VHH binders against UPF0301 protein Anae109_0457. Designs and how they scored, part 2

Target 1, 199 residues: UPF0301 protein Anae109_0457, of Anaeromyxobacter sp. (a7h7h6)
Amino acid sequence: MPSPAPSGLAPGFLVAAPALGDPNFAGSLVLMAEHHGEGALGFVVNRPGPVTVAEVLASVDEDLRRAAEANGRAGAPVLVGGPVQPERLWILFRPGGIGADAEGAVPVGNGLSLGGSRELLEALVRAPRGDPFLLLLGYAGWAPMQVEREVAAGAWVPLELEGSDLVFDVPLEQRWETAVRRLGLEPGGFLVGGGGASA

## First folded at step 1 (VHH)

Design D10 (framework vhh_8dlx_2)
Fold by ESMFold2-Fast, scan of step 1:
Formats: structure tokens, sequence, C-alpha cells
Structure D10 (fold): chain B 199 residues (1-199), chain A 123 residues (1-123)
């Protein structure tokens, strides 16, 4: 009888602490989609990439680009989800009109789902004022036991996934600050090295 | 039969360079992203960087100036070039395969690991 894999960090967020050892990560908010004995993966949900949804869709289908423009989705940035497979397009979405049973979609938790199929992308783009979604290129990956050790060292602070507003509703540039406040911390105090100073 | 075998470790003096190799077998090496990861004594795993099938590389920003990752798809070999080695680079170095199974399963990430090669930096 196999033992269950560790899975305590997904679904949830990892809030980058200043102690992460890289100043470029001090403001990162990661949505954790998987955490098991073979590793973990997540998506940085507050790092805008150099292209918009319209630009990505134009490379796929001009009709989809026009649909996104008509539905007010064209100008949103495609996020850099992480350094692993930066050529892979991922879709984070809140199912409603499209439903959680869409082909290629997997529930993450708390009304949030993850997919990557063209069929899902088309359905979401053509559903005006429907399900919110984010497009991401790449993901953040962790080797077995790596994310657990980084959390123990104070590089990341776990935050429960209470809802999907940090992914879709909170302005991108405010997501890290809002997450820190949900931890019961003041962003300024956190940056000065209180909780983030763990060695 | 999927295997990854790291080599090239050993004792090296501070300030020197070292190149590690990872020999892959049992899968289509040219179709996968490959990663380097290390574990220093008494510390956690640290991701060093990766290289995609396209040849594009991403590095841990804290290590980017010190390392270069490359691949030779004709010999199914992954390389890690390390420059200006410091005592803090003492670790077991592992290569791993990235998971491309997203559309078939939600299980993804780093799915195959080698046994590792030890690098000791000492004067």
Amino acid sequence: as target 1 above (199 residues)
Amino acid sequence: EVQLVESGGGVVQPGRSLRLSCAASGFSFSSYAMHWVRQAPGKGLEWIGNIYDSGRTFYNPSLKSLVTISRDDSTNTLYLQMNSLRAEDTAIYYCTRGDYIWKSTPAYGMDVWGKGTLVTVSS
C-alpha cells in the first residue's frame, strides 16, 4: 500500500519573503497548483510579460483576437508564470459559463481551474462578460522536497487559497502587498526583515 | 529504462572551473527540458537552472553569473559549466528531466532524477 504524497502547499499561495536570496523575487506571489512527493509546481501570478492577450491570440487565430477585443480582454498582459517551459501557454480561469468540466481543465480549488487546451482558450475568449481568465507562459517548478525546504528556511510564506481574487480581481501590481496583509502582516514591516529575515 | 547519470564531480580548488555532464538514456532527450539541481550538506535542494529543447536557458538569478547550461542532443548529454567555484558550491549535483505530460495528466514537474555527482570545493 503506497503512502500518500505530501500535498500541504497546493492549492494555495507562496508569498516571496525578502530572505529568498534574490531581490527580483521579493515581490513574487506564486499560486501553487500541485504539491506531491515527486515535486511541486506553481505560477507566478503578479509578473507581467512583454505581450498582451491580443498579441498571443493574433498568432493563433485572428478571429479569436477580434473576439477578445470585442469582449474587453485584448489589452490584458500575458503573465510570466515561471522559468520552466516558457513556451507553454497555461490558462488559469474561474469556471462559470464554461463549466469545470471543460476539456483539458483540472480544478485547482476554491473555484479556480487550470487548463491549456486550444478548445478551452476559444471557449473562454468567446464568452463575453463570462468567466475571468489569465494566460501565463511557463511555470515555477520544484524538485522533490525542495519547496518544503525553502518554506522551512523562510524563503516563502504559505497563504491559504481563500478565493480567486488575488488571481483575477486585485490589480497585478498590488497582489503581493495584498497577500502580505492577508498573512496578518504589514508589507513595510515584512520588507524590513521581520518575518522575511529567517535564515 | 529511463536513466540519467551525472559525472564530472570531484575535489576542486576555489576559483577554478568545473564542467559536469549528465548522460540521458531511454527517452527522447531532444524533446524534453532538462534541469540542474544541487544539495549542499545540511541544506535543502537548490534549483540551478534549465535548458529547453529549443536551447533556451533560464537560471537561478543568484547563480546566473557563475553557471552555463548547455546540451548536445546528438549525444543525449546535458552539461553544467561552473566558473569561479567557491566553498559554498560544495554539494551533490543532480540532473532532472522536465515533465511534458500536461495534456494527459495533471502530474507534471521534474519527473526523472539521476543519482548525483559530488563536488567538493576546498583549498
Scores: ipSAE 0.000, ipTM 0.146, lowest interface PAE 12.5, mean pLDDT 77

Design E01 (framework vhh_8emy_2)
Fold by ESMFold2-Fast, scan of step 1:
Structure E01 (fold): chain B 199 residues (1-199), chain A 123 residues (1-123)
Amino acid sequence: as target 1 above (199 residues)
Amino acid sequence: QVQLQESGGGLVQPGSSLRLSCAASGFTFSDYAMHWVRQAPGKGPEWVSSISWNSGSINYATSVKGRFSISRDNPSKTLYLQMNSLRPEDSAVYYCAKDLYGSRTWPYAFDYRGQGTQVTVSS
């Protein structure tokens, strides 16, 4: 039997290198939630989708949409989390008060938690000063040894998860550049040099 | 309606063993990966272990690896967790959870339908 894959990429980020040719992941910042012998799972956290939290909530429960509007939670975009199961709704959140003990939540690590239950969504939305959260549709998945090979080939650069600010606090459009800087690189230089070819 | 019913918890001394069971109904058990999650008093939920639909893939949290063993019996729609060498820090309510068909990753679309089963490890 093959040796199990190392679990070293989760929790953490993968920063898409400029040489990455897959259009699903070009310029993306991926939060890695799981990495084990069966594969890996993560979420693109810097790609807005075409619908808002309010629009998703309205399709589930109009009272819940009204609660989100009242609590200032309705205007945020739902993110495109990745190409796998694009109809599957995920909830990333930072537990700190109301919502921390909600049913259907599991820790990712370093102050981040993940869920998908309606009970969790209601607890997060209905709290006037509730925990920060993101809704995502779909996820990024890797087969056994696939993410390790892609990292080795230079398609992805791992970044340690030092707090959850890249997920909740840094503006969406700045997340990739901010992650590149945290790698000790200049975004402009990384873009020019990362192609592995001249010019 | 998805229903999950956990059982087998109790009060035991450090070093003891317990076997938890989860009886599933309301879905095709053999189509889904299954998981154990625990929650200690005053703490958030912690993933413990996962098993694929055919038992071909099994994973454990580092804190329990080598001590706990997950298994399933698809004909009886039952998930198990064999817990050996129990420690005070294993004290928690234990929940089972289902994943979606075709998903090889956990814990990310699951539903807690049961009340959980309390495990207390104390002298």
Scores: ipSAE 0.000, ipTM 0.136, lowest interface PAE 11.5, mean pLDDT 79

Design E02 (framework vhh_8emy_2)
Fold by ESMFold2-Fast, scan of step 1:
Structure E02 (fold): chain B 199 residues (1-199), chain A 121 residues (1-121)
Amino acid sequence: as target 1 above (199 residues)
Amino acid sequence: QVQLQESGGGLVQPGSSLRLSCAASGFTFDNYAMHWVRQAPGKGPEWVSSISSGGGSTNYATSVKGRFSISRDNPSKTLYLQMNSLRPEDSAVYYCARVSPGYFTREYDYRGQGTQVTVSS
């Protein structure tokens, strides 16, 4: 008999319910990368930050900024991934397209991987017909049993990960509503039923 | 005390298959993504393959994609690498490695002692 999988919520999404009291996560869609006995780790994938990819790259290496501009990668926003370590850069991507090493990258699931190395960033930025990637600053973290309790309390609604379109293709401002509809719910009804402020 | 113990290497002919094993102890194995890394003489370490904690997701280096298959058996705390269609350039010491949750670098927090694979005529 195989042991029950320690990961029940990853890979997948958590959709913030209107009753969620934490302002760091109001109206958020979280991609869950890890869920096990030592806790959970995820990223808010619908919260644009104040800086673009070009601005982050300019602070690291001006030649990388120029490469991103030349390859059409410079204008995308860097997302706010969560309140933990807001200065730490994460890279969410699909491996295998760039032909470079995905060394240090951890598979999330459904063809998605998570990294943070400069070498990976350079390979993705310099790829002419760019593999999809997102840059995120910070992450969402949960202590052991915490995310399970929050889901049980109705603060989060789990949504199965079906493809990567909510991460790369659906416009940022539509991701939460699209996720709610994929749960079989009407966004307006969900907001009213939760008793929270509509945004 | 975290320990990783590789086995299954050997001397084989090109086109042959080998199955490597890694026995893990001293930690909750099914909480961690696991990796295979290899190093040929005079070369730096090369990442080969990764598997998620539950085994549902895998990644492979381009050089081994379609030939190698990573798997794990969480109840027995064992990681595997099935290597098919072996080539002389696959000759290396193969290491089992762990990365702590939320720690994403080229540096692994634990690595085993390795098992030697030699592919020659």
Scores: ipSAE 0.011, ipTM 0.268, lowest interface PAE 9.2, mean pLDDT 80

Design E03 (framework vhh_8emy_2)
Fold by ESMFold2-Fast, scan of step 1:
Structure E03 (fold): chain B 199 residues (1-199), chain A 124 residues (1-124)
Amino acid sequence: as target 1 above (199 residues)
Amino acid sequence: QVQLQESGGGLVQPGSSLRLSCAASGFTFSTYDMHWVRQAPGKGPEWVSSISYSGSNTNYATSVKGRFSISRDNPSKTLYLQMNSLRPEDSAVYYCAKESHWLRGTDYYPMDVRGQGTQVTVSS
């Protein structure tokens, strides 16, 4: 089989289905940042980790932690982005006045960018108005053809990226359910995997 | 895949200057903060300097502040360390490193050293 045309899973979301057997991804909503012949890369955007933004900042720069606390940015959880390189810190943010021109920031899609630098984090944390950002530790990775096979097997359901509201505006604990509803499905029925009386 | 190649070291007299270079490949150089770390014989690694991805923010260990200057050229994917007024205690293997941990002040944090290093010897 010849190599497929450039793939369409990134930018977008993958919604974890009951067929997915990997405990790292059960009930996950994954933002897909890259999808090509060499594999795929994404971030779980609905899994809170054990530490807060304040705790991460305190380990790096106490003045930055105080700035985050003063600006109401300190209490948010740092997310578990995936099992690969769990010590790597990533920044998802809504590009605007702060970070819009940040060197090294990579656009993911409409209204969403990815970075990892201290300078970007300082700019976002010190912003007087709460421009949205998320901190994540680690990422989700797929070998060549792996994510395509998992989608074909029904383990993941692709969902279009239409703005960044599922990442920043929908409450964390509701993101998977909201994504399922945007697929035109009922979350309860989806979890059961197509049950119910059809008499 | 990530590769860092240091160069520019050598044997010099106290009070001399050297400029170290680090050529980066295998990652998007412009998206990462970069560090210089040194290791003297019989000692653990010591953080020397850091530069933000844009070059706007620089930090230095107290032992080198005012003598060393870090810079970067993102288009050429190269990191530099200008070392002035060199002292015998600056003798070490110098490594460049892609950020793996964020640094606080002059504290050394463990980081992945991907370069082979360049030897600097300051002696009479």
Scores: ipSAE 0.000, ipTM 0.155, lowest interface PAE 11.9, mean pLDDT 78

Design E04 (framework vhh_8emy_2)
Fold by ESMFold2-Fast, scan of step 1:
Order: sequence, then C-alpha cells, then structure tokens
Structure E04 (fold): chain B 199 residues (1-199), chain A 123 residues (1-123)
Amino acid sequence: as target 1 above (199 residues)
Amino acid sequence: QVQLQESGGGLVQPGSSLRLSCAASGFTFSSYGMHWVRQAPGKGPEWVSSISGSGDSTNYATSVKGRFSISRDNPSKTLYLQMNSLRPEDSAVYYCATRGIYDSTPLFKYDYRGQGTQVTVSS
C-alpha cells in the first residue's frame, strides 16, 4: 500500500475503476492538475489519439515538422486528454531542461509542468530528444463537488503523484496496469467490491 | 480592449539591421510575457522570440539566436526586436503577440492584433 496521499486530488492521479462505464474514461489514467471548490481539471495520459506529433506540426509549420523528424520527436502519438475542448492542445513536460522557465508554464508538481504556448512547443521540438514532453488534445473537467462524489462512489481510485514516470517513461499501453499495481492491486483481479454506484 | 501595433519594417540589404517596435494598450503590459512571430509567404507562422513580463528571461528561435535581441520598455508599454545581420530568409511579416491566461484556441494559433510589419531582405 502506498503512503497516504496529500489532501486534495491535485497533483495526483485518478485510476478508473471497472465500475466506471463512461466511454470517455473507461480504463483511463487521469493526471489531476487542479482540484478546488470550483471544480477539477485533469488529463487522460494513456489514450492515443489519431494523429502524431509530426502530423499536428505539419498542419501549421513545415519547418517544425522537419525539426521534429531530425530530433526524433515526430512519431509520438498526440493523446486524447479528455472530451472538453478537443481542439485545444496542451503540453505536459519535465521542467529542468528546455522550457523550465517558459512564460505561461505552470508547475503541476513532482517533476511535471503544464504549458500550452507555441514558444514552449518550439523549444521542446527543436531540442534533441532527452527532455520528454507529451502533447494532448482536450481535457477532463469536473463541476464543483463532482469528482469528490465520483471518488466516493468508487468510480475513481486516487493515486499519489510520486514522480512523472507514469506520464513519460512507462509505455502508454501499460500505464493503467502500472498505476493499479502501485495501488497494491493486481490488474487482472481488480474488483470494485461491495461499494455501490447505485446506492 | 487589448491592442498591439507593430512598426519598423522595411526593405533592406542582406547584412543590414532593423529595429521593430510594438505599441501595446488595453492591459497591464508588465504582467504579461510578449512574443515576436513571423510568417513568410508559403509558410506557417514561426516563433522568433519571447520575453518575460519583467524582462528578466528571453528565448530565441535557433535560426535567429545571436543575431536578434528582444527587449521591452514597461513604462512606455513598448516591445522591441533588434534584428542584426539580416538574411534573405528573415523576409516575413512580423507580429507581436501576448498570451492570455487560457483560451480555447488551438496551441498553434495566434490572435495577432494589428496588421504586422513587413520585413524584406533582398539585394
């Protein structure tokens, strides 16, 4: 069992329980960036979208596409971050290298920052592979009290943000299983138990 | 209402210098980072340079690093781009831009304010 999570759900992860049938979130791992009285905001970090980094860059700047190819950045999938504003592009990245002082970047915590500027994207794309980043389209949003109710109902299991490896280092297809194991559970045996979503 | 107005472009010879200006109004200028972006015919927008609200941090595209200098005068609400050793490849319309807290426009889109300023480098 992991150490007690800090109070609040951000920064942290929500691990989708089998009881969560919403097709936007079934089997998902959500990074929580904000949680306060006015709601919550997060990103699904284990759902590949239909386009690559190179394809997104090609639509706006051919020189950036070539820079991404040259620096080994081009083939990565852009993730589906959530159903809200699916046309909005977000950047999750490790601070400390290129972009650590980027204007408009917000620290999420424990080796992870969130940005959305063209300037940050260009700095990361033009740098040689070594400073990891993840591009996402859209985000997950919750109204006031909504995410707390869903957690209480057993739809989501909170997991502490111990580091950024679940976002950048663990293979995309293994992130949910790895998160379940970090909760002290076996993925194949993950059961929602006697909790009731209908109660 | 936020307004940005660029000036200082022109036709110059390779190796020449130009200083671009951007007059800002309608917001607390010193609280916002500022950016220069250019667009050449047949190409998408290219980020050129950024400066923090305080002016303490600057960044440059690799293609202009060492030749261009971004600066700002917060009391006069003006952003500058000093362009030295100009090359034909620098020919573009130059725009100044600022970032809101967050909006719903795609990351790669800039809402430019004003017409930009044309820079043409040719012999």
Scores: ipSAE 0.000, ipTM 0.137, lowest interface PAE 10.8, mean pLDDT 78

Design E05 (framework vhh_8emy_2)
Fold by ESMFold2-Fast, scan of step 1:
Structure E05 (fold): chain B 199 residues (1-199), chain A 123 residues (1-123)
Amino acid sequence: as target 1 above (199 residues)
Amino acid sequence: QVQLQESGGGLVQPGSSLRLSCAASGFSFSNYAMHWVRQAPGKGPEWVSSISPSGGSTNYATSVKGRFSISRDNPSKTLYLQMNSLRPEDSAVYYCAKLWSEGPTYHKDFDYRGQGTQVTVSS
């Protein structure tokens, strides 16, 4: 199939609507990193997982775990990025001097980059008071035309990526609600276009 | 082989305009979002702008929003960046990029940047 109609969803966010019935994505905010005729790829950025940054780092290198503790990074949760390849570690970070020339790192959008290398992880963890980062396990994937159909059905509402604050600065528990309000909607209220009752 | 070839850079004074072009080959250009990324000496890559496969949606870095305009011509397989009100801090090598996505896993990397085009904004 050729490329879908002109709804470029990456880089940007998808805000889960109440119409979305998939329990893997209920109440989620997804950062869209790629969208083209062959599919889409994104990361849920508001779902804390069961492990902390320190616990993941301990499995990599005990010295990195200690560096994370020393630099105040150890206690943050590693996020569940999506149901695909839940063992794969991804790094979302705000590009500054520390992540500048990281191998395999790619810009996603305004003030936001994506990587996965050990060298990047080490550089970010060892930087005292450096730019913020998030660790994620897994990703969200869509087959050709799938995300376009889900958006058309009202399961997802696109939100422009104007900055990285929803990823790094807004507290996890508030990210979905903040994104809904930026769409001009009331969280937990009426569906856009439904004209009906609250969910 | 994927190839991207940037052009249109040069030495200009602050306040000037430049239009960059990127000629793409070796892939289905109209099926991929395209990006402009810049790199100044001693700095890492900075994302500048993105455009959807059809050209219907665009995004910009805060530092260039309102001054730069990204566009594409799918029949000619060309990506453009119109740069207005140029500032010294815009000086960098500008690259066009495609996110590389392979197989069912969607593993990605920017392996498809071209040679770049130098933009210098100076008096």
Scores: ipSAE 0.000, ipTM 0.190, lowest interface PAE 11.1, mean pLDDT 78

Design E06 (framework vhh_8emy_2)
Fold by ESMFold2-Fast, scan of step 1:
Structure E06 (fold): chain B 199 residues (1-199), chain A 126 residues (1-126)
Amino acid sequence: as target 1 above (199 residues)
Amino acid sequence: QVQLQESGGGLVQPGSSLRLSCAASGFTFDDYGMHWVRQAPGKGPEWVSSISRSGGSTNYATSVKGRFSISRDNPSKTLYLQMNSLRPEDSAVYYCARAPYQFGSRLTNHYYMDVRGQGTQVTVSS
């Protein structure tokens, strides 16, 4: 009756080791949405971009921007989700009542779903006290076997997805530190110890 | 849009001092905490120092505490790092970095960056 072996890195997090030299991922916490034989897809969930939700919505629909302001959603930053297709908007959300049956929305796992449609965006923004959501621009992508090799080389440390608090509840500037602590590591020691040589 | 431009690096002897500057543009500088981060060849990035939005709070990595001093001038949108008693192990590319934006954001002493510049090289050699 033992549990089956892990079915890959998604759903889960990758915690960037201090030795990771890629500027697109240094100090990042990545939510892994897909991991299969043809590659992997994830989102950096701790990197705010230069624009707010209101600024993105203004480019879509001024009425939608006003709805976001009225509902207290306008001031949140839109995250930099990764270097691939930085113009593409993604939506991470908890599928409660709003967006649960949205076309194109896909469960990630552990109460998280992923979408990207305008219809989903409108439904979430117009819900005054709806479920939390994050907007992200771009994503992180890996070729077949690439992310497995990077993990084996110590560039990334996998962390189990036990809930959505690292995505919605923990403050952005604390997410990497909190993830490191959940790995059983001390963040300052991990950083100054050179991490990548031993991870 | 958002840009950070470092300057002030160079080749110096052990025991020397350098002052690094970082000119910010494209955002409201006084709304963000700032960091200095360095990366030596063959090593991962190392957080060096942080300063709060107002300049009223600072933090330093153990390796530089007592030798380095971070400061900022919000009217000129400039961040500084005064580096004293330089050692060969301080040789690295130094980056200024903007702390992630969030309402009521607090200072953090871990490597965490939203935007960084292209860096300035510091080489400490005899």
Scores: ipSAE 0.000, ipTM 0.110, lowest interface PAE 18.6, mean pLDDT 78

Design E07 (framework vhh_8emy_2)
Fold by ESMFold2-Fast, scan of step 1:
Structure E07 (fold): chain B 199 residues (1-199), chain A 122 residues (1-122)
Amino acid sequence: as target 1 above (199 residues)
Amino acid sequence: QVQLQESGGGLVQPGSSLRLSCAASGFTFSHYWMHWVRQAPGKGPEWVSSISSGGSYTNYATSVKGRFSISRDNPSKTLYLQMNSLRPEDSAVYYCVKDTFSGYRVEPFDSRGQGTQVTVSS
C-alpha cells in the first residue's frame, strides 16, 4: 500500500547549513516549489549568474530587450536556480500585474508564482508599474526521500514561506543571513564557516 | 509542427466524472512539462494543472485541487486530466499546452491544441 511522502517542505525555504560541506552552496537559500512522494523541486534564489535579463531577452527578441531597458529591468542578473537543466528558463514573479490565470503559471504560495511561458515573460517585461520578477536558469531536484534525508542529516534547515520579500525585496547578498535570522539564529553563530550541497 | 489533440469532453450532470486525453506529436513529449488550461465563454484562460516532463511533479489550481488529477504516459505521448465531482463552474473548453521554454530561447509559437468542450449542467 503506497503512503504519500510528507509535503511539509513546499512551499518554503531550505537554508544551507555548514554540514553540507560543498563550497558552491555555502550560503544558499532554496525556494521549495514542490515536495511530494515522487520527489522535490526548488530554486536557489540568492546566486547571481553570469548573464543579465537583457542578454537573455536579446536572444529571444530585440524589441523585448529594448522594452526591458526602457522599464529599468535590463541590468538585473539572471539567477542560477540549480544544476538540473541549466539551459531551462524559469520565471518567479509576484502576481500583481498579471494573475494566476496567466497561461502556464502556477502558484507557489504566499505572493509567489512560477511560470515559463513566452506570454508571461513578455507581459512582465512590458509592464511599466514595476511588478517584480526573477529569471532563473536551471533548478534543484531531489529524488524520492532524498531531501528528507538531507534535512535529517543537517544539510538544510527548513524555513516557512510567510511572504515573498526574501525573493524580491531583500538584496541577493543578504538573503541567506536574513533567512538565518528568521530561524531565530545568529549568522555569525552556528551557521558560519560551512558549505552547502544541492540534491 | 507541434500538434496537440484533446478529447474526452462532453455534457454531464454535476457530481459526474470525466477523463480528458491529449495526444501529442511533432516534438519530444518526454522532454517537456505539460499543462491543462481552460477557458469559459467571455472569460480569459485559467490555468488548471501542470505536470513535469517525467511525471514526478504536479501542481493544481486551488479551485480544482482534490477533485482533479493530472497524469501522463510518455511511451504513448498522452497527457490526461481526471476530473471528479464536476461543478457547473468547471464548464469550459479545456486545452492541452506544451511548455514553451528551451534554454535561452523561447519557442516562437504558442503550443496549444484545439480544445475539448466540457459542459456541466443541471
Scores: ipSAE 0.006, ipTM 0.160, lowest interface PAE 10.9, mean pLDDT 78

Design E08 (framework vhh_8emy_2)
Fold by ESMFold2-Fast, scan of step 1:
Structure E08 (fold): chain B 199 residues (1-199), chain A 125 residues (1-125)
Amino acid sequence: as target 1 above (199 residues)
Amino acid sequence: QVQLQESGGGLVQPGSSLRLSCAASGFTFEDYAMHWVRQAPGKGPEWVSSISWSGGTTNYATSVKGRFSISRDNPSKTLYLQMNSLRPEDSAVYYCAKGRSYTPLYAGQKGFDYRGQGTQVTVSS
């Protein structure tokens, strides 16, 4: 009885290859939060959804919406994190002293943390420090060995998590191209199948 | 108030099976990773198994891998541990524990913020 496949894709990114035909994942950058022999879990971090942070917060608490406006976050989109449980809200955040030890929050790695509680949301929105966060609806899930097979087939290219800028700082529309360049590839060449490392 | 109530322990012969249950209340069960921890007399607590909030990812201590299976039923707010091929060294009080997060607690990492009263498992001839 051989050992289960080793985990190694979390924490990290999966960069969607142009040949990936699934409309849920075409052109996506996925942050991998878990990967082991029983499967994998991640979040698409470059797909804006139909609602803003302010709109979601208004449905929870009008005072939270006002706090988001004060912090310059009212117009930011809530992201589509993946096709699984699209009604469930997740919080990716960069702890700056608040939220790091909050109930319902865990380190993903390299200055990234994951949560989903209302208490965490309120703490982050009301924080005087203005700790960065993203709201996401849904997640991406893989059965045992599935993500390994998809990587082997060339549907996804793994990219090491070197920092949180691809999640919080790089504009949404540029995240996939920036990730491709960090792989040492030219996005235009990658898109037409003539890829190669940048000089 | 968080409440965890374990059941299903008992006295069994080596090679037997038992299924432990943990009924959870007082928190949003489906949002948290859950764990099984055991403690034998005169020893410290030993992490046994973890399961993610969705049930999609599980992890096991080397001593129980291949023999034990963790599962959960989010609609009924219940955590389970199916224990097969029981050995005398599995004798312990078994506790279910609430995680601090949505991800499973991996071997070597400590991360529960509440545990229940426990259920006694005794494996002897």
Scores: ipSAE 0.000, ipTM 0.166, lowest interface PAE 12.5, mean pLDDT 79

Design E09 (framework vhh_8emy_2)
Fold by ESMFold2-Fast, scan of step 1:
Structure E09 (fold): chain B 199 residues (1-199), chain A 124 residues (1-124)
Amino acid sequence: as target 1 above (199 residues)
Amino acid sequence: QVQLQESGGGLVQPGSSLRLSCAASGFTFSNYDMHWVRQAPGKGPEWVSSITSGGGSTNYATSVKGRFSISRDNPSKTLYLQMNSLRPEDSAVYYCARDIHKWGSYTPGEMDYRGQGTQVTVSS
């Protein structure tokens, strides 16, 4: 297997365009973690799932659920990260404190890291007022050349990863709209699709 | 330093059995879910099997289910793959991989660490 080469789509975001018909991705903001000749991998970062952090932690370790409640981390939704392997748990976190040097954590870019080890999860959950993190179930995957074709067709609009605030700080329900504005577009106009007078 | 060292591969006839071993060092083996992954020439990596950190749950790719058996011995820091009823299509380099427990399954390029691999060739 060839080593993954840096590409234009990762690290970064894909902003779903109105023409994208796949219901798994309509209105989504996808964080792209990998993009290479063998495909691409990302996470939808604006789709709350049906379970909370506390509920997922209870299935792993009841002591971790109690720690999350004590430290104010229990009530956040676990996100639906994508349709692939919806049972698999991922951790996106801002490196800065106890998690920054954790083994198994991989930098995605600019204030954002990806992990999933039990040790990392425990460290993040047990730290009162520690570094921000999101739990996600599943991921978005693309076959070779697939994401490039979808971008060329206008289904996705790439947005550079300048900071991690779209992942951790902007409220879930505003992330897609905020990303559209960072592209220099108006969300209302983008949703309409511009028109077709010149076809 | 994290190290994974596979062994037990070889050239065998169809219908034969092999047992692969993976010796782990440089980390707390009993805290990590482990995987076996294989890669045939000219193909992408294929996930084969996984086992939870305590050994309480196992999973298998459909292509190997019923023929392969994954196990681990935490005191000796060793992962095993028992391969029965081997077929030519099982020919590949087999890698053990430290995963992000059950929370990060195999995805090409996303594993924490993997070993150098052990070659399995099934041919008459």
Scores: ipSAE 0.000, ipTM 0.133, lowest interface PAE 12.2, mean pLDDT 79

Design E10 (framework vhh_8emy_2)
Fold by ESMFold2-Fast, scan of step 1:
Structure E10 (fold): chain B 199 residues (1-199), chain A 124 residues (1-124)
Amino acid sequence: as target 1 above (199 residues)
Amino acid sequence: QVQLQESGGGLVQPGSSLRLSCAASGFTVSDYAMHWVRQAPGKGPEWVSSISGSGSNINYATSVKGRFSISRDNPSKTLYLQMNSLRPEDSAVYYCTRSQLFEGYKTYNWFDPRGQGTQVTVSS
């Protein structure tokens, strides 16, 4: 009898193993926002998209684009959150006072919340205090039992959500490598051999 | 009631030009920012260009900047995309969209295609 698949993958991270062949997820770090009997929902948090925050905001409201420029938010990339509904905009943010009780915002845990309302977007963009947020287009979705099977097959390695620093503070290009190190693995060793033996 | 009807696509050679049109109905077009978005086979939607309701703010994806020009005529409820110096990588179905909020998480959707799009094929 095979061991049961892991449960309780959200909130947390999935670190893509080198053996994962899906080009949508190669070298990715996925934040898991939901994991339950009906499936799972997450966001790739280390994949810059082709558009900036300013470019997305210009399509929403030219005044918001100008506010983002004034507050130093305009040049950041909007991330590719995953292959599902890539036109859908999501907001990951650190709740500090802006948007903590915003309609439609939900806590993911450990200093991290998820939202998508225009009101939240405006509040975060206009706030001069520098509360961190990320804009993402699309999400990663899994059918019932699918993510558990993929973890059991070695496609993903779960990592606990210790805080929100991998989402907001660690440089984008270093997030996968940093996550691998937090698993107790050396990135070079992990890439060689498809999983890196702990010995 | 909201409808968007794209036209002007076709098969062209590299270096050619095309002018896409989008006829809008069922809403006050000047109240909405509008966008051109394209989708190539096997790829997700790629934002191409946006224009504010007044026409005062215009933005382009880096891949098309200097080659494409977005414009609008609010009295005729029409959005345009002038495409110059076309390349094989510009081949895609082109959609016009308007900004809209999603229900649920009230997620902002900057793509709201109501039409079937217009096919652009650049072949060489």
Scores: ipSAE 0.011, ipTM 0.188, lowest interface PAE 8.9, mean pLDDT 78

